# VH-VL binders against q6zvd8r785to1033: the designs that were tried, part 2

Target 1, 249 residues: q6zvd8r785to1033
Amino acid sequence: SHGLAEMAGQRNKLCVSALAMDSFAEGVGAVYGMFDGDRNEELPRLLQCTMADVLLEEVQQSTNDTVFMANTFLVSHRKLGMAGQKLGSSALLCYIRPDTADPASSFSLTVANVGTCQAVLCRGGKPVPLSKVFSLEQDPEEAQRVKDQKAIITEDNKVNGVTCCTRMLGCTYLYPWILPKPHISSTPLTIQDELLILGNKALWEHLSYTEAVNAVRHVQDPLAAAKKLCTLAQSYGCQDNVGAMVVYL
Below, E stands for the ipSAE of ESMFold2; O stands for the ipSAE of OpenDDE; V2 stands for 0.75 times the mean of E and O plus 0.25 times the DockQ between their complexes.

## First folded at step 1 (VH-VL)

Design c07 (framework fv_cixutumumab; at its last look DockQ between E and O 0.03; V2 from the best seeds 0.00; counts 0 for: pae E 11.7 > 2, placed apart)
Fold by ESMFold2-Fast, scan of step 1:
Structure c07 (fold): chain C 249 residues (1-249), chain A 121 residues (1-121), chain B 108 residues (1-108)
Amino acid sequence: as target 1 above (249 residues)
Amino acid sequence: EVQLVQSGAEVKKPGSSVKVSCKASGGTFSSYAISWVRQAPGQGLEWMGGIIPIFGTANYAQKFQGRVTITADKSTSTAYMELSSLRSEDTAVYYCARDTGYSYGEYFDYWGKGTTVTVSS
Amino acid sequence: SSELTQDPAVSVALGQTVRITCQGDSLRSYYATWYQQKPGQAPILVIYGKNNRPSGIPDRFSGSSSGNTASLTITGAQAEDEADYYCNSRDSSGDHWVFGGGTKLTVL
């Protein structure tokens, strides 16, 4: 089961979208996702409507986590067409499936992201972050990659004054500095795995991983849990779009 | 217009290396993969490997692992296939092809004209 | 020898229907793509994703798949259809591409 909450804050637009399918691929697995366009609502909404279908095709073509996730992001990037030339979006996908080595007894979680949306797993009450944050401030390797390719990094940590995010779907006019290449991680799921939290940049700027886990671990209703995370972020001063999803495992 | 322009024919000695280039039209490099496929005289098509230039990741057929290197230069929209330790059996036409990725019904939609590589002493 | 098997040659009379087949266990999981190659030329995409035709490919070309077998059918073969035809699909892992050995079509 899952719950989702999204709040616009002080902005006139909600540029965060999410998807959740507790039953995916004829009941073979489950998929959850979150998309953040920062200042555009167009790409998150498009990705919300299309990315699960792309993943469904790719998981039927390959059993390799790295291959089907990378291809899901590449195809989704390509399908943005002209809109993807000037607009960009963070994208996070979480795919839960029966473990191919032991499908009757165990499950695997694969997490892939570009941008600043993150998935955090609660394992035995402790947070296990599964995503990489692709920003100039938080990723020295990405900052160096961008500098090596002759981009101007402004004093507010933006590539050519446009964005602090170094990987996104779309935004092709800033190629080769901004890439749609995802970080992909997989972990077998255990009975100690209690829940999964998906959140956008604004959520994780205001709540530590431990705070987020502790806030929801004892909440029985997933929707109430997701709302609690967004409300806490706003109580800590968040004025931006904030999105949170809680998946009970 | 989508175009893949390959480098010219090569004659190489056994034990040497050959590096074939494939220059892609502007939009190809930002959104597609490029694969290399060879064909020995009178024989069938054989996939060697491919690269997703925007990811910087290459994948190789098991037969060529360790002998083939596929690279991409984003500034010139040019992909390269380098085959080392050449043998007479490597005499073939080498094609680059635009790879639509691993989506449902994935395919090579545009092909270069081919580069003939002859390995002889 | 390899994962995808094709007959090396097939003949068809002008205006008649011919079926070229490709067999392999990976075809149970992945669709075959078909390429036409004429002497001295690069291959041309003819059918992809079960039965899709690229722009410019005549409607006499069609694809089908059942179990471990994929087929390319040419209904009302023309002289210009004389060529080598290759099937192509993913290997069993889904990570690599494999080609069939090719079928030489002769139009009598």
Scores: ipSAE 0.030, ipTM 0.583, lowest interface PAE 6.9, mean pLDDT 85
Fold by OpenDDE, look of step 2:
Structure c07 (fold): chain C 249 residues (1-249), chain A 121 residues (1-121), chain B 108 residues (1-108)
Amino acid sequence: as target 1 above (249 residues)
Amino acid sequence: EVQLVQSGAEVKKPGSSVKVSCKASGGTFSSYAISWVRQAPGQGLEWMGGIIPIFGTANYAQKFQGRVTITADKSTSTAYMELSSLRSEDTAVYYCARDTGYSYGEYFDYWGKGTTVTVSS
Amino acid sequence: SSELTQDPAVSVALGQTVRITCQGDSLRSYYATWYQQKPGQAPILVIYGKNNRPSGIPDRFSGSSSGNTASLTITGAQAEDEADYYCNSRDSSGDHWVFGGGTKLTVL
């Protein structure tokens, strides 16, 4: 089960969208996602509508989680380009599937992300981050990469004045500076795994992983949990679009 | 089996517009890209643009930018290509084709039979 | 935009092998797709990816790539193989499609 909350804050539009399928791939798995277009409303919605379908096709082509996730993001990225999209979006995708590799685990979780959306697993009451933030500010390695590639970094710390992210879906014209290559992590799910939190940049700028986990661990309703996270972020001064999804495992 | 059924032949005057339709059946429509490719008599294939119906936005070849409009109606599984300011050089067979757009293959797997557009005074 | 170039015409004797080559910068990054077109007909997919054949395409058709080139090879050409062949790929940006100029294959 899952709960989703999205709040526009002081902004007049919502540029965060989410994907939630408790039943995926003929009911044998689940897919959850969050997309943040920052100031763009369209791209997150497009990804919301398409990424699950792309994933479904790619998982049929490969059983390797790194392969099918990488391809999912690449294909999605290309589709955006083919659609003439010039803007970019952060993208987080969580795929839960039966674990065929480890008999001790019933399911495995694969998380892939570009941009600034993050997933945190609550394992034994402790947060386990499963994502990587691909911004110039938070990823020195990526910052160096784009510099080495002679990207123009503006004073406001944007690649060519477009985005602070070095990896996103979209902005295809900014190759090779902006890449659709996701961070991918996979873990077997265990009895110690309680819930999964998906959040956008705004959420994690205001809540620590520990604080987020502690806030929702004892909330029975995942929707209430998601709302609580967003409300908490707002109480800490979040004025941007904030999105949170809580998946009970 | 997937079929792409195109509208009939058109005869147009220079300066006018033509709108060709392409109806898809026998498969999914929204998640695939529909491209338009034309072929002038005795000439090669020329990609004009394409649309992913679920996105609703189209991408165009630079040559046709501003003169071609590609749209899609998801409810009827139909894609459209409108070409304005027609010239004699626009006389061609216009094909719609489905692009898979997936990692296992980037290709046009199904084609319409083509629509002949003749531009003459 | 990126361009793909093909020889306008090639000939092959019946039962012999012929290679049709496509050249372009985008081919360094993307696989070529090959289409066969006969007069009055829509193009038919014959090769895609590294060397994939759709169902119904004879195994005498094969694809290869090297550098900025892609090639369609017909090993043991048949009379019915006489047609125009077009290479196709994404352009350098990956956002658009481009076609080669086409190669007319005559089977002698």
Scores: ipSAE 0.450, ipTM 0.788, lowest interface PAE 1.2, mean pLDDT 93
Fold by ESMFold2, look of step 2:
Structure c07 (fold): chain C 249 residues (1-249), chain A 121 residues (1-121), chain B 108 residues (1-108)
Amino acid sequence: as target 1 above (249 residues)
Amino acid sequence: EVQLVQSGAEVKKPGSSVKVSCKASGGTFSSYAISWVRQAPGQGLEWMGGIIPIFGTANYAQKFQGRVTITADKSTSTAYMELSSLRSEDTAVYYCARDTGYSYGEYFDYWGKGTTVTVSS
Amino acid sequence: SSELTQDPAVSVALGQTVRITCQGDSLRSYYATWYQQKPGQAPILVIYGKNNRPSGIPDRFSGSSSGNTASLTITGAQAEDEADYYCNSRDSSGDHWVFGGGTKLTVL
């Protein structure tokens, strides 16, 4: 089961969207995603509507997590077409399936992302980050790559004045500085794995991973848990779009 | 329809280098990988390396690391493969082929007709 | 070792069924792709993915996989099927392509 909350804060548009399918690929798996367009609502909605279909096709062509997740992101990037020329979106995708090594007794979780949306697993009461922040500020290796490729970094620490994210879907006019290649991690799930939290940049700017896990760990209703995360972020001063999804495992 | 047009046959001396071109037409050049595959006379197919122009980086088979350079020019929709320090055993037909992309794609959907490179003294 | 292994030669009587086998550890994670090559010609794709046949390839060609083994099956072999057949897949890292050594099919 899952719960999703999205709050506009002080903004007049909601540029965060989410994808949730508790029963995916004829009931053999589940898919959860979060997309943040920063100031555009168009790309998150396109990805929300299309990315599960792309994943469905890719998992039927390969059993390797790195292959089908990378293909899913690249195909989704291509399908944005002209809409993705000057607009971009952070993308986070989580896929739960029976473990190919022992499908009768265990599940695996694969997480892939570009941008600043993050996924955190609660394992034995402790947060386990499963994604990577792709930003100039938080990733020195990405910042160095962009500088080595002679990108224009403006005074507000953005690539060509557009984004602090070094990877995203879309923004194809900023190639090769902005790349659609995701970070991908995979882990087998055990009884110690309690829940999964997906959140956009605004959520994680106001809550530590530990705070988020502790806030929702004992909340019975996942929708109430997701709303609690967003409300906490707002009480700590968040005025931007904030989104949270809580998935019980 | 995608078409891959390769440069003409070459005869080279040992120790020199060769640069083979592969021009793509009838499709999106920058977002699909171009791979190079060679075949010595009477021998099997051997993947040398490839490049996805939108990512801008080349990937090389271990055997050819240090001798092969693969590049792409988006403005002309052309990929290049340069093999240095040629030996007689580098005599082969060199194919370019397109696949569905970097870190994915399980097949080559379009092949060039091949470029024969002969290395002899 | 991520090497793909094929028998170098196989014979089949006209109209009979033949199976060409490809083995490698990476085939547990990646499907094999199959190419047909006749002398002096570029390879032609005959099977990709689990069992997909591109347009123009006769339905007597099919593919299968189990464990670390992939197979190309030709049902009712014809004289025109005489060729070299290569399996192709990723290595265990997923970063590189690898070809099997090829199987020469002779139709008797």
Scores: ipSAE 0.007, ipTM 0.461, lowest interface PAE 11.7, mean pLDDT 85
ESMFold2 (binder alone), look of step 2: mean pLDDT 90; pTM 0.931

Design c08 (framework fv_cixutumumab)
Fold by ESMFold2-Fast, scan of step 1:
Structure c08 (fold): chain C 249 residues (1-249), chain A 121 residues (1-121), chain B 108 residues (1-108)
Amino acid sequence: as target 1 above (249 residues)
Amino acid sequence: EVQLVQSGAEVKKPGSSVKVSCKASGGTFSSYAISWVRQAPGQGLEWMGGIIPIFGTANYAQKFQGRVTITADKSTSTAYMELSSLRSEDTAVYYCAREGDTSYWDYMDVWGKGTTVTVSS
Amino acid sequence: SSELTQDPAVSVALGQTVRITCQGDSLRDYYATWYQQKPGQAPILVIYGENNRPSGIPDRFSGSSSGNTASLTITGAQAEDEADYYCNSRDSSGNHVVFGGGTKLTVL
């Protein structure tokens, strides 16, 4: 089960979208996702409507989680067409499926992201971050890659003055500085895994991983848990779009 | 500016594999997608797949999925196409072609001269 | 079946105008690109991005698109324009490149 909360803050547009399928691929698995277009609502909504279908096709072509997830992101990026030339979006997918080593009784979680949306797993009360933030400020390797490709990094830490994100779906006009290639991580799920939190940039700028986990660990209603995270971010001064999803495992 | 140079003609037996190379000279190799397109004698052009070297990820046409492997070596600016389980129907000229800009699967502005592959006993 | 359809052959008199068409549902969402191929040679890009010409391609070549149809027009056809012409675009999923079957142009 899951709960989702999205708040526009002082913005008059909501540029965060999410998807949640507690039953996916004829009940074989579950998929959850979050998308953040920053200043555009078009790409997050498009990805919300299309990425699960792309994932379904790719899992039929390969059983390797790195292969099918990387292809899901690259295919989704290409399918954006003209809309993807100037617009971009962060994208996060979490896929739960039977573990290939023990499919009858255990599950595995695969998390893939580009941009600044992150998934955090609560394992025995402790946060386990499963995503990578692709930002010039937080990733020296990405900053060096971008510099090696002759981009200008401006004083406000943006690639050619446009964005601080070094990986997104779309933004084709800024290739090869901004890439659609995701960070992918997989972990077998254990009985100590209590919940999964998906959040956008605004959520994680205002709450630490530990604070987010502690805020929701004892809340029994997933919707109330998600709302609590967004409200805490706003109480700490967040004025941007904020999105949070809590998945009980 | 950029030029694509392909490996020489091949004669192969049914059931074997062939690996064709495509070396780029001049211009930027890593940032542009490279496609492989074949043409059987007297037939039309058929896209097999392509690769974006900087991402390291290849994309294949459904017809060739499982039989074709496309790779790139950035250190030598060379793309490769390997086709396995060859049949007489695979006799064709195989072209490599570079995409015209950094958008993927848009248009192919530079073409190699082609590599003839003949499959016979 | 093929996602892009072209007539196999067309003829034009020297100096006259000819229109070669490419039809498919994916052309509603993606632009067509046109290539010229002469016997024994690799294809050459003629038109891309609806109506852009690469340097070296004569201005008698132009492209247009409407609905599910793309067209290559040659105004004032010359003898050297005799060739096979191929359109290509993305398939309906946007994941793959597909070619039309090609049109053989004969200049009479």
Scores: ipSAE 0.000, ipTM 0.401, lowest interface PAE 16.5, mean pLDDT 83

Design c10 (framework fv_cixutumumab)
Fold by ESMFold2-Fast, scan of step 1:
Structure c10 (fold): chain C 249 residues (1-249), chain A 123 residues (1-123), chain B 108 residues (1-108)
Amino acid sequence: as target 1 above (249 residues)
Amino acid sequence: EVQLVQSGAEVKKPGSSVKVSCKASGGTFSSYAISWVRQAPGQGLEWMGGIIPIFGTANYAQKFQGRVTITADKSTSTAYMELSSLRSEDTAVYYCARDHYEWLSDYYYMDVWGKGTTVTVSS
Amino acid sequence: SSELTQDPAVSVALGQTVRITCQGDSLRSYYATWYQQKPGQAPILVIYGKNNRPSGIPDRFSGSSSGNTASLTITGAQAEDEADYYCNSRDSSGNHLVFGGGTKLTVL
């Protein structure tokens, strides 16, 4: 596995950070990540520096993808300390390791996210979304959970007027409405799996999954692929921080 | 290395309540669940419920729903289990345990256990 | 237990292999975890997930799972393995944990 990222934006601060480690732990896996603080650069940068180390510790305590990934997000959230009280960040991690059921001949991919960063797998030329978008507009189940807990939802669909995102790391002053609990999915990797695209909210607001996959599936250079996605989003009018990473499998 | 330290033995009258504490030291408390498991004399293990402190969410076994309350104080790294309307059949050793619980997990395991708190309900 | 069934007792000769089984419909969807308990002591984690062993547990302990059955195998039983063994998993709803009734292992 090989992954490169590109980030661009018109804001003075780049509030998107990425993580790429082509080898991990005992050299048996790879980890890729993307973090989006929307209007703060502090939490994405902190998570970029810390989440891989947390994951390494948690994979020593459990071999179950769901358990170690959920605990990675919970521990990372806790480690934000004071910075996490009022600031929040989307977080996406993709972990590729030997399949526990067949470690000698196959690999598995585990994807976990809070917030609005998404991973999309290209399987036989078709996009397979592996993430869930936690927003009041896109997730009626999350909207109902927040309403059942009696949050104030403003006219622009924000919890207490602050954010439309119902799950993120940090933002502890809005607990229990905004939770650090990730969506986790795992899939065995097959010979049909060509690449993985990580992108933030700005990327996926401007590119469909199919368009993103088609734009990069035959590009020879991973960095050129990531740059192409960011340029395409900007050509469609994106003025926010946009981040893209392409991982060749 | 994390340790769980439980409060001391209790002797209670039928109809009263008991509150057992479980203090964590040396490791990650809030990102794991804390489960409560009891064992009546000569009987097997019985799960009562658990809490994920960072989410503030507790879940209870159906048998104990309405009688058990599990809480956590993040500032002192302490979990509590309160059992009300005590009966003689509630006489048991009560354990707390660190649980790798997550609602989407396909398995659960308790890797660190307290030494147990004996609760005797007698008339 | 109601949902997870274990035989109440099993015996094995020193140095021989023994298999302790746990049966329940929830085991088709969820792995079993195994705990060892000696008299007067708290349980100790022995196997978690399908066949993961925590640090400090001898490699003679292994787990397996097939259909609605989970098994704990002790290859080359030792005297110190004499104890009660409990399986633990999710109930059929997936919302609660449930223990098997326990199996008392006697090492002859």
Scores: ipSAE 0.005, ipTM 0.445, lowest interface PAE 10.7, mean pLDDT 83

Design n01 (framework fv_canakinumab)
Fold by ESMFold2-Fast, scan of step 1:
Structure n01 (fold): chain C 249 residues (1-249), chain A 121 residues (1-121), chain B 107 residues (1-107)
Amino acid sequence: as target 1 above (249 residues)
Amino acid sequence: QVQLVESGGGVVQPGRSLRLSCAASGFTFSSYGMNWVRQAPGKGLEWVAIIWYDGSNKYYADSVKGRFTISRDNSKNTLYLQMNGLRAEDTAVYYCARDYEDSSGWYLDYWGQGTLVTVSS
Amino acid sequence: EIVLTQSPDFQSVTPKEKVTITCRASQSIGSSLHWYQQKPDQSPKLLIKYASQSFSGVPSRFSGSGSGTDFTLTINSLEAEDAAAYYCHQSSSLPWTFGPGTKVDIK
């Protein structure tokens, strides 16, 4: 089960969209996602409507988590068409399925992301971050890659003055500085895995991983948990779009 | 029929301020990035500033950074350039130009007729 | 900042002759190079986009070529109406920059 909360803050647009399917891939798995367009709502909504379908097709072509997730992001990127030329979006997908190759685990979790949305797993009360933040401020390796490829990084930490994100779906006019290639991680799920938190950039700028986990760990209702995270971010001064999803495992 | 019409130029003293406007017609203004480009008398083109279609991103040439502000009002189909701390070196014809992207990328496809700014004591 | 240089600064050409103008970038810009024509007392007009793509309504005598750091604008057979300044412009990275221009006169 899951709970989702999205708040526009002081902005007049909600540019965060989410995807949640507790039953997926012929009823044997689950998929969760979050998309953040920063200043545009178009790409997050389009990805919300299309990425699960792309994932369904790609898992039928390969059982390798790196292959089907990489292909899901690449195909989704290509499907953006004209809208993907100037507009970009962070994208995060979490896929839970039976792990028949690992007799020590009943299920595996695969997390893939571009941009600044992150998934954090609560394992025995401790946060396990499963995403990589692709921003100039938080990723020195990506900042160096972009600089080595001769991009101009402005004083507000944006590639060519446009975006702080070094990987996104869309934004094709900034290739090769901004890439659609996701970070992919997989972990077998254990009896110590309590919940999964998906959050956008604004959530993780205001809450530490430990604080987010502690805030929701003993909340009875997933929707109340998600709303609590958004409310905490706003109480700490967040004025941007904020999205949080809590998945009980 | 794309049209861009600049206005607001004139003669001003050093240190003063001036605001230029560019009235757009014949296209969906809110879908296009816009630029200001200037040309000093008898000299070449110098890029000044860009603003994205929704106003979310702006960038300036080093020569004007901190003194000039680009803005737009999509409800009025109008682009602005607020010029503060004007110097003799800012004397130029100022053009607005549409930043059009197709699948190949960015270029300046249509330009206005320009408005002359003379900074003279 | 990407610096563009143009050659020649000026040329005077007999009608019907071929004109070539070069633009060189201080670093690779792929194909993100555009050419503009500016006639006396007029605004610039786009001629060629992305090194080699003709803009709508531009006469076929104008063509562009090149990639990376070296680019050429060619006027295959110069007409009297082609007396103008020609500027290259890169859109590979901000800030956008223009070349210093090449002035073409008719003999």
Scores: ipSAE 0.000, ipTM 0.395, lowest interface PAE 19.3, mean pLDDT 83

